# VHH binders against Thiamine-monophosphate kinase (thiL): the designs that were tried, part 33

Target 1, 333 residues: Thiamine-monophosphate kinase (thiL), of Prochlorococcus marinus (q7vei9)
Amino acid sequence: MLKEENTQEILHDLGEQEILNRLRKYMDYGQIDDDTALIKSYKKELIINTDMLVEDVHFSEITTNPNHIGWKAVATNLSDLACSGLEEVIGITVGLSAPSSTPWSWVDGVYTGIKAALNKFGGKLLGGDCSNGKQKTLCITALGTKGPLNLHRSNARPGDYLITSGPHGLSRLGLSLLLSDPITKSINVPNLLKEHAIKAHQEPQPPIKALQTLLKCKPYAMPWNAAATDSSDGLLEAIESLCRSSNCTAVVDHKNLPKHADWPSGKQWNDWCLEGGEDFELVVSLPPNWAKAWLKAMPCTKAIGRMKEGPAKAMWSNGETIQKAMDTKFEHF
Key: E = the ipSAE of ESMFold2; O = the ipSAE of OpenDDE; V2 = 0.75 times the mean of E and O plus 0.25 times the DockQ between their complexes.

## First folded at step 14 (VHH; framework vhh_7qbe_3)

Design aa4 (from v5 with Y56W; at its last look DockQ between E and O 0.54; V2 from the best seeds 0.00; counts 0 for: pae E 3.1 > 2)
Fold by ESMFold2, look of step 14:
Structure aa4 (fold): chain B 333 residues (1-333), chain A 120 residues (1-120)
Amino acid sequence: as target 1 above (333 residues)
Amino acid sequence: QLQLVESGGGLVQAGGSLRLSCTASGFTYDMGWFRQGPGKEREFVASISVSGGSTWYADSVKGRFTISRDNAKNTLYLQMNSLKSEDTAVYYCAAVYQWSTLRPSEYDYWGKGTRVTVSS
């Protein structure tokens, strides 16, 4: 029988009412029945952002499953909020478009991933919409309160330490491993590094803990200002963005590149560390006392260089401009 | 403080199956199963991420064991099929805040274990 060979329930067979009934478990009582979500009055500034994840553009079944997709959708939004000085996640809305032939298990997996990320990092599923469409697409809007830290790319000053919240290049390596890229087959990558790389790609961690620790270790007398951006488009781009916005030179120590302990040697691997992308770490410029406190309080952080007076660019310690080696910019059109 | 309680261990003949469960007082952690055979150090068996999307297995159990989790029920599972005598061990549930690993020293919370005995 045809039904036995395909035992998955699909969205067409369930219909909108049953889909909504099943989604109730992911949100507060009654929320799925309302066209809008009531947000409590806040005495604080609010921050909001929206990201889209599109099948075969931002994810594929080769590299991710529904749980990964749901987690990633939340994590990437929360990373953007963290770079703006997020205090508390209020919640998200989810717009989902998918073909009617999509299995319910796919939708259930996506929402399982969404709920897991919200449970870990805060916030609620506030609402959303589902629609029939030819291509699986998620549109996530995230809302949070802004804390006291004025976190902006233009706040870097000469004399600051340049610090990142964690290692870089892992997501790019993870992607290559999942795609069975020839370069990863020609090198014996240690199993621990493979595990970390794949997890970094499939289930990125927004830098919420790093941000919270940064806030806690601010020296009392210093103003609530720091320079930061995330490294979603790559570490080098993040550094250059800080330089451009602050009119400072970043001097990077080649020996202090933020590599995983088992990271391979060689130019390709340094290029991935600098330009790989999708690592979702904070890249921060801090006055020395704050920097030292953060490095001590959060062992995953690494000082990679210093900000100096000079032209808006990134340079090696020997004075040479750091050259782009990879075509990593993503363009939709 | 996170509490982990394993269950489902027992005696089974080689080639048989068992399903272990681990209930937790909170479930925002990456989870893993480890085991310790007689006279051996504790070794990695399997791990699963918070989202449930990422799993990793020791080479010795690939294809025979399946890790899963139900976040709504705060329960971690290990389905063990095609059991062998070398699978005899005390099985431990473990949790870590971020990204499970092969190393027991990286896990922050541990259950008391459940014994699995595979007879030939």
Scores: ipSAE 0.413, ipTM 0.762, lowest interface PAE 3.1, mean pLDDT 87
Fold by OpenDDE, look of step 14:
Structure aa4 (fold): chain B 333 residues (1-333), chain A 120 residues (1-120)
Amino acid sequence: as target 1 above (333 residues)
Amino acid sequence: QLQLVESGGGLVQAGGSLRLSCTASGFTYDMGWFRQGPGKEREFVASISVSGGSTWYADSVKGRFTISRDNAKNTLYLQMNSLKSEDTAVYYCAAVYQWSTLRPSEYDYWGKGTRVTVSS
């Protein structure tokens, strides 16, 4: 009797995308096709998202103090709201789990960070829960009102400009610096870049200002529809996400990558710019007139390419497919 | 417009200590201290993030000065220990909304300053 080894698939082998795909069967069609869920209320439309921070996955005591953890938790979730057309932050709920041996000072620090971020970006701590657990985790649900912008990844169209709201790779560099990585020790990083990088990693900023500016720059006769996502999972992933949802080809110009002014030169550093993750910038597909207006109004924005008709993929302007660098991909599982 | 008011400056002997305070009408900014000595340019002293989780110091003051903030009191502090004659300057409190805290040109708001004199 050949014991049919019931080879149970494990999450690691599936990966986050496959897991999410399988979870679609439990939801309405299209429910997870955007960064947030839309809820229709009596007066205003609400946008909502949930994100988790797990110790040794999303943060470490080596690189992130409790204040930073709290700040990051808020910033990450507000970034998702921003890329869905946020008007006003209502607030967040916090599910906290931690070992019983965890000092109160850690919890106090986390919530201090949360409060600081909410004070800056808006909203309130609405509630939550806490429990003993084997690992420190934060589950954040963020609520906001939806503004007039209809930002959906599927709204990308051929002819659109591909634009980012700011530089990329800083968080990854910051992490490297905080870990005293030999890679970053091998180069002379200017102090300004160090600060920006470390700050990007420890205290990321949701692109709310960028969103507000985007809104102001919309031409009067133009529809309120655009495509947007954030670069939390990396610039390349953001671009590919837009492509998948819109069935468009993104053509990216290598010379126009959104690099910090003092960004090091070389393939490795380009890879970090493209795939480093946790930069939380807006990545948008805009019609030309809107794109030009936004670029003019906000100097930190960068046109990195264009969308064209074709298969859902990102490619370089020279016709080559953009290849993912294996070593730089963040995996949740 | 954010208002910043410095206090705590004065005359102190070399090796002594002073604590500067800066009260802000709003406290959602990264904050910093700068100083300008006689005949010198304004220079970075220290900065602290909104959350208080990140601090930066000039090499010249590292180990001697401590920047801190109390968000509930809307107050920024600079504890200055082991003061030297070279620390004589007008000290300015500043606030910035964006990320960069090391350059004076990046800051959006400035106080009027408080004078610190260190005598030999």
Scores: ipSAE 0.716, ipTM 0.874, lowest interface PAE 0.7, mean pLDDT 91
ESMFold2 (binder alone), look of step 14: mean pLDDT 81; pTM 0.832

Design aa5 (from v5 with Q98P; at its last look DockQ between E and O 0.55; V2 from the best seeds 0.00; counts 0 for: pae E 3.0 > 2)
Fold by ESMFold2, look of step 14:
Structure aa5 (fold): chain B 333 residues (1-333), chain A 120 residues (1-120)
Amino acid sequence: as target 1 above (333 residues)
Amino acid sequence: QLQLVESGGGLVQAGGSLRLSCTASGFTYDMGWFRQGPGKEREFVASISVSGGSTYYADSVKGRFTISRDNAKNTLYLQMNSLKSEDTAVYYCAAVYPWSTLRPSEYDYWGKGTRVTVSS
């Protein structure tokens, strides 16, 4: 007749030494006891990225659990590296700040998600730091080697195909479903779309396979250059960034927007596809032969338009400039 | 090629418990359990995301079955409690990337199944 245990272990009661002991399982043997990680010499360029996730700014208890938070933090960093031509993930460091009242299960969940993402995409947990603080915050720095593709927003040329590596708007729909926003209650969203949208928000996939396939499809004699950016701030922003950097016009056909198969029709849904954000796909401008090869090799890709000579802007095929419909301006300072 | 091997099936009395395991040659996928009863189509039982953060259950098993995974051991589990005659089926382990769904047709890799028989 044993009582059910309901007592959560919290960081205060465990203390620093026990927390470190429990974190050993996420790192190579002995690494937790070192102040630095040794990185072997490379004959390749290295790339590095740092992102922060802050409670009630980038995640919340309503939309995510600790496993999701850990996965997302790694995936976001790896998406940034992929857009710079990542070859191999070397590893990451983790800075964690949390109140001393935080349950151990929360920290354990975060590291479980981190390890799952590293196991999937490569790299090791190289080290990090933990500190008492008033708000849960993760800071992840990711390190990798750069591969042979020179991906740069300025490499688009008139005549290129404009291609996305996957559908857009899913993360924004997922967020709305998790928050029970009225717009998603007014329309019967098909179950498969709901499942994909929620998971795209909670466990995003960095575009590493898309990058690898793009490299494999490069025509033998062509230069290693391609125009690319990611769509984390939204598809329209990604397209406009390519246009500005390359001094080209992007001409987009509304019928070719990269929508999920069950995506609803209408202006609101087109706006989410264009501006929803956090979709972590590649947006690429490619010469026709490379574009055709990639589209055939990777079914999730879609040609959404063409790059043309002209002013640095995004236009619909009818000549009208694509206008921002959503207010997504957010500044930390 | 990902290989999935189920184990732990057998004969069990109604009301009893059984734990199924699925060992994988690689364990970086969303995973699910499906089952197929005599003369029936394969149906969803439960799924768990690669991070372990998201679990889903068919209504018929909610509260009785628990899916879990141990990524360090490349093993997926299904703890089945309060078993009923209706739970008699061949149970299949399945894997998909990027995300699990309720639909069997969306899964890329399948085990050969393990038989569970629930007697009265």
Scores: ipSAE 0.457, ipTM 0.797, lowest interface PAE 3.0, mean pLDDT 88
Fold by OpenDDE, look of step 14:
Structure aa5 (fold): chain B 333 residues (1-333), chain A 120 residues (1-120)
Amino acid sequence: as target 1 above (333 residues)
Amino acid sequence: QLQLVESGGGLVQAGGSLRLSCTASGFTYDMGWFRQGPGKEREFVASISVSGGSTYYADSVKGRFTISRDNAKNTLYLQMNSLKSEDTAVYYCAAVYPWSTLRPSEYDYWGKGTRVTVSS
């Protein structure tokens, strides 16, 4: 009787998306369909997000010092709040695990970075916990108040403009530079671009300013509903997530990709723009009048395409499906 | 509007040291030092990120100058060691909303400057 080895599925084989899908059964319907959870309170609506940073997955000693780690932890979570219509940052909690052999200077550096980010973007360190662990990890929960904007991925509609709040691919380039990647060494990267890229990777900026300008640009008498997400997992993933939630087709113009002014030309670099990740820009679907107003008010914004009726997919303006480049996908598991 | 006030300039002999300070009314910016010598253009000296995690130096001052910041005191510092006659200039504190720190044109706020004279 060959004991059917109950081949237990492992997380690596499932992938993050499947894991999250399976975890849905433990939550209310629709609870994780947005980047944040909404909490109804007596006076104000609250938005909350939890995100983890793990050593050798999300940061390394080679690319990020403790100050950067702390900064990034805050920035990442605030980005999620921003794409859900953040009005004011209340604060964060920090769960820290690290080996007992970790020097205090590392911890001090991390919290220095956290404090710096909170001072800049708002909020307070509300509390947290620390423990010994085998690996350095940060679990951040961010809390904010929700403003009047109703930003949900499902709000995308045919006819909307697809707009990004800034350039993409910089973080990926920055990482490459920090790692002295041969790919980056093979080209002459201008010094300004180098600085921008490295800074984007080490000290990312949540798109709070972009959100504020978006809010200011809303036309009178127009509904407060729009679709938004951030590009933490890449521009293409952000676009596709909007499509999946809204059941719309995104038509992207290859010529209008949100590239830095000095961005290198070529397929590889286009791929980094589309799939590099950790750019933390807003990706929004807006009605035409609102889109035009925002584009005018904020020069760093870029209209990259439009939403249309159709299956949930992203495609090029020439009718071709946008394909993911195999080697650029960040995997959490 | 962010106000920047430099201090610590003066006369120093070659090989000597000075520490410059810049007090800011707000401290949520990337900060930098620039200098302008007699008959020269304003040039980049050093910059430091908001978190303090990133520092940049001009090649001419690398190894001799150290930029630092105390966020609790809203103060930027430039420790200048092994000063040379070529370091004689008016030193300016500057603040920029975080994108690039290498170009003066990108900085949004400037101090009035403090004069450093290195005598041979």
Scores: ipSAE 0.568, ipTM 0.824, lowest interface PAE 0.8, mean pLDDT 90
ESMFold2 (binder alone), look of step 14: mean pLDDT 81; pTM 0.828

Design aa6 (from v5 with E106Y; at its last look DockQ between E and O 0.13; V2 from the best seeds 0.00; counts 0 for: pae O 8.2 > 2, unsure alone 63.4 < 65, grease 25.4 > 24.2, placed apart)
Fold by ESMFold2, look of step 14:
Structure aa6 (fold): chain B 333 residues (1-333), chain A 120 residues (1-120)
Amino acid sequence: as target 1 above (333 residues)
Amino acid sequence: QLQLVESGGGLVQAGGSLRLSCTASGFTYDMGWFRQGPGKEREFVASISVSGGSTYYADSVKGRFTISRDNAKNTLYLQMNSLKSEDTAVYYCAAVYQWSTLRPSYYDYWGKGTRVTVSS
């Protein structure tokens, strides 16, 4: 090996000045010394969100390493911006709380992951703070410009296609594989599916490319309105959220569930596809001409059903109401 | 269009070490190393995700080879220790936008290769 990590360097022994010196490489020159970041004026609306990642709630050392944690922190924020009609990422601020016994290599890994995600998806690290605390926690505020599309859960209309931007269940399978759960040991999961599932859990991809193609394929005559939500809390929850907000019925076909090509058969696997969570895809309701254009332009998309007039609920195409099989709604309290 | 250039190959005695480098014109890709021995198909050696957080190794090289990347320098590395004669091959750097994988057919961009010869 050319270089070994020194995990014995802990934050207590480095002190605030050395920590700041080391963090400078992740920011524009001089930014770490400023209490504020200057944001150039925009003629467009800004969108802002804040998310928390908390040790043993959103990550653990069993399933992720610091690079994954930093990447995930950015990806979850950018997914929220994408679902609000993001045009361009301006940047993020990062509050990091960790015990003083935390190795520097852990902090360095987190910021390496943060910078990698920003470099890929856009934006800058605008500012950051690292403070002593009992539990490892990241608090990220993200800023972006809002594009022309009014994305809102209430914009679904009867006759729309219901479309997902990508496959579902992968992150839940990845988690199961990382934890060595018995269900994944009882079947032969192909290696390619294992790799994709683990990556979906450890380094999720926010749906920015899917949003960009959605905007580009909008038919000229269509208004700048569409219904969307993300599937981070599960596909079924996303569909039900669209139904509630738009007062529409979603009619879903079992055979059109957005599964990976090698997805296993069986009820457990269908339940994970519907309810697994942390997939960070768009779930979109679109007029037919726009839907067909998007499906053509973005091969990972899939039409899974139609929106119909009726009560606010999700139904199978055979008329049965889709029932939750798992408690997939995440609530902190 | 992504350009990949390998360097660091050469002749080395069995048991020795060698470090390969690959420079890229853009570095927002998952990256991998593959190798091809005489008359053989190209085979997976190691891969690393864009964040650097996920690494994968072929069983034949685990514990002996280390993949790493320096995103600030747009450079991928393969540290090869405890080299064996069966490690003799042309080593290729490869890149894929997403979903690093063991299979060569999934990689979009390839370097021209650098030769490693391990003598007995």
Scores: ipSAE 0.180, ipTM 0.654, lowest interface PAE 5.5, mean pLDDT 86
Fold by OpenDDE, look of step 14:
Structure aa6 (fold): chain B 333 residues (1-333), chain A 120 residues (1-120)
Amino acid sequence: as target 1 above (333 residues)
Amino acid sequence: QLQLVESGGGLVQAGGSLRLSCTASGFTYDMGWFRQGPGKEREFVASISVSGGSTYYADSVKGRFTISRDNAKNTLYLQMNSLKSEDTAVYYCAAVYQWSTLRPSYYDYWGKGTRVTVSS
């Protein structure tokens, strides 16, 4: 009787995307095609998002104090709400697990950070749960009301401008600096850039203001539909996500990457800009008139390319496919 | 529109101290101090995060200057100790209203400046 070694697939081998794909069977069709879930209520539509922060995966005590952890937890979730057309933050729930040996000061710090972020961006701590665990984890569910903008990744159209709400790569640079990475030490980073980078990493800001400005810039005769996502997983991933959902080709101009003015030159640094992650900027596909209005109104925005008819992929303006740099992939699993 | 008003500048002898203040008309994110000396470009002096938990200093002022803020009063401070002649400049308060910005417009609002003169 040949014991069929049922080689049980492990999560590491599957990867996050495959895991999510497999989990689709447990949900309604299209339920996870956007950054948030839409809930229809009697008065207003609600948007909801859940995101997990895990120690040594999403945060480390080496680089992030408890206050920052709490702040990041809120900011990351609100970013998802923002890219789905957030009008008002209602609040969050917090699931916390931590080893019993964890000092109270850590927990207190985390929640202090959470409160600070909520005070800044709106909403309340609605509730949650806590439990002993082997690892420090935060599970945040954020709730907000949906505004008039219908932001869906699938709304991208050929001819659209591809625009970011801000610079990219700063969080990754900040991390590098905080870790005293030899790579960063090898170059002379201006102090202001250091500050921006570290701040971006430790105290990220959801692009709520960007969203508000986007809304204000919408031409009156134009539909309330646009394509948007955030760059939490990197600019390139955001772009590709738009492409996949809309079945459009993104043409990106390497000369127009959303780099800080003092951003170092070189492939590595370009890679960080494209794939560094945790920048939490809006990445949007807009029709030309809307795009131009937004670009004019918000100077920190950057047109990085255009959408065209074609396969779901990102490519350079020179016709080359944008290749992912191997070393920059944040693996959740 | 956010207004920033600096105060506390003046004439001081080398080795002396001054405390600058900047009052904002409303809430701000990160805040900072810049200075522009005679014939020089505006340069970064110090910055502080919205929470006050993070501070950054130019190398030239590190150990001598201290940046702080009182969010309840919407006020930014710069304690300047051991002042040197090279510290002579107009000092500008800057504030971030929008987080997502590209250089050079990281700071959205600027004060009119306060003059600091250090006499040898």
Scores: ipSAE 0.012, ipTM 0.236, lowest interface PAE 8.2, mean pLDDT 87
ESMFold2 (binder alone), look of step 14: mean pLDDT 80; pTM 0.830

Design aa7 (from v5 with S47T; at its last look DockQ between E and O 0.59; V2 from the best seeds 0.00; counts 0 for: pae E 2.2 > 2)
Fold by OpenDDE, look of step 14:
Structure aa7 (fold): chain B 333 residues (1-333), chain A 120 residues (1-120)
Amino acid sequence: as target 1 above (333 residues)
Amino acid sequence: QLQLVESGGGLVQAGGSLRLSCTASGFTYDMGWFRQGPGKEREFVATISVSGGSTYYADSVKGRFTISRDNAKNTLYLQMNSLKSEDTAVYYCAAVYQWSTLRPSEYDYWGKGTRVTVSS
């Protein structure tokens, strides 16, 4: 009797992308092809997303205090709304789990951070739930109204400019600094860069201002359609996501990577720029006239490349495929 | 345009204490204090994030000064203890929409300042 070793697949072996792919069968076709879900209401269209923060995965006591955790929870979710054409933040719900031994001061701090972020970016705490758990976790659902911009990853077209709303790699550098990583100790990081990096990691900013500027820069006769996503999972992942959805090739110029002015030189630092994650910048594919207007209006924006007809992949301007660096990939599972 | 109004400056003896306040017309900014002494350049004193979760101090004031904020009152504070003659300056409140830094040029809004004089 050959014991059929029922080799149960585990989540770690599948990875986040495969898990999401398998979960598609439980949803309507195309439901998760964008960063948010669209809900049609009587007067306004709503956009909604859910994101989770888990202790030792997304935050730790070493790198973030409770206020930062709350702030980050709001910022990350609003970033998703922003890349889907947010007009106004309605609010958020909070699911909180924590061990019973957790001090009240932690909870109070988290919600203080949440309130501060909502005050800055808009919206209200709409409700939520609390429960005992083995690990500290926050599950945030954010709701907003959709504006006139139709931002879908699939809207990328050949000939578009690929543009980011700001520098990349700062959060990763900030994390490294906070952890006293030997890598960052080996170089002389300018003080301004250190400060920006740490703040980027602890108090990320959703690209709402960037979105507003993007909207203002749209040429009058141009359709409201564009492609956008955020760089929460890294710049390269954002680019590849646009490519997959639009079936376009992204051609990226190595010389035009969106680096901080004081960004260190070298392969490792380029990798952090491309794959560091948690920068929460807007990554967009725009028609040339719109792109030029936006670039002019917002100096922190950077044209990093162009979209062309071809297979769904990102490549360098020299014709080489952009390869992911093995050691820098953030894994949720 | 954000308006910032400083208060609380005055004459104090060395070793004394003062509390400065800055009232803002909006309070969704990172805030900071800067000072400019006689014949000196404007220098960084302290900054606090909008959430209050992050504070940073100049080495010269660390352990003596405390920056805080009351978001409900739209007020920024600087508690100054163990004041020294070197602390004599006009103190300025500043605000920035993005991340605060140690560089004055990065701040978007400034108050008119309040004068602090420490006598020996």
Scores: ipSAE 0.463, ipTM 0.781, lowest interface PAE 1.0, mean pLDDT 91
Fold by ESMFold2, look of step 14:
Structure aa7 (fold): chain B 333 residues (1-333), chain A 120 residues (1-120)
Amino acid sequence: as target 1 above (333 residues)
Amino acid sequence: QLQLVESGGGLVQAGGSLRLSCTASGFTYDMGWFRQGPGKEREFVATISVSGGSTYYADSVKGRFTISRDNAKNTLYLQMNSLKSEDTAVYYCAAVYQWSTLRPSEYDYWGKGTRVTVSS
């Protein structure tokens, strides 16, 4: 295929009406053609979340392409819903702001990624809007039904297993590889790990399957309560958040850190596992019988420690407090 | 279970082209093409992510083969150009729930394969 620089359609030349008309192919017809979307009545509580992805804050052309951006925007929203006990995704709305010089192919790629994520995880594109702006920005509002599980950070109890829904550090390693950071060049990183890490960064998986299996494997007699938070800001921060909200100590076994099978040894690698961001996993505190059932039902889960009576902090099994080594705090202001 | 059906294989002269297709009963997976030549182990050819955003090719086929997918039609494609005798193999469509790799062992679902023969 021959590609010419001057053959790209840009948003300026298309105009608002043509852009909106082209976006209709990603939406259902009928009611969705109005200014509002009709949501059928439910007997269940509804949950709603809004997240923004901003160019050079949450994504860049160096690390992602438009399809990745659209996918990530949906996945991050759905991860937040999953941590609140999502049962089913109803749909999303999309606010898009981009410079008028933006190629249509960029917008089309973003919506292709959005559609792919919705097709996989559920829900429909319910509507949205687009506008001219200096910085590419996606604002996703996601709507879902809340299931019976009361997930809250304050629900952890002494004696619980502390479990992650998947390995940690992968997205941070993926970012480092995409940026060609020296640390990844000076150490022999196995190819399989490189592949997983890059994909974890570009096309993260919200923990919906993990949540669904958690619900399905709940022992019948146990109440519909569990403690959870997400690890998007890092595993250690997630653990500490559970401790603070539940007034419990988390005792983490160093040997059970949720590492990829080929994860290298060393301080940097341990720091990335504990403090790398954008892994979008659940960190859950469960009574032992439920924990064992979930671990069996979902091989990607790992028991990393136990909750016990004590001060609100994370500790190694040798009694030392787990110390933050990285600046993992993300602040917009 | 996911069902994968390849088609489009056949006999072609060196330097020629062929397009393989793989239809699936569901299409929310990362997909790949693998091949197995005579007396060889199954080897990676190309992958494409569920969003279409990530493609990767074996060095031996870069610039000659193009992987693509049409999610509306539940169909994966492999366009093979400038074919060489070394490309003779049974080509397999494969799917994995999350994150495609170069490793056949990481894939959960496989088609039965379609034979491509490149005559010299």
Scores: ipSAE 0.547, ipTM 0.827, lowest interface PAE 2.2, mean pLDDT 88
ESMFold2 (binder alone), look of step 14: mean pLDDT 82; pTM 0.843

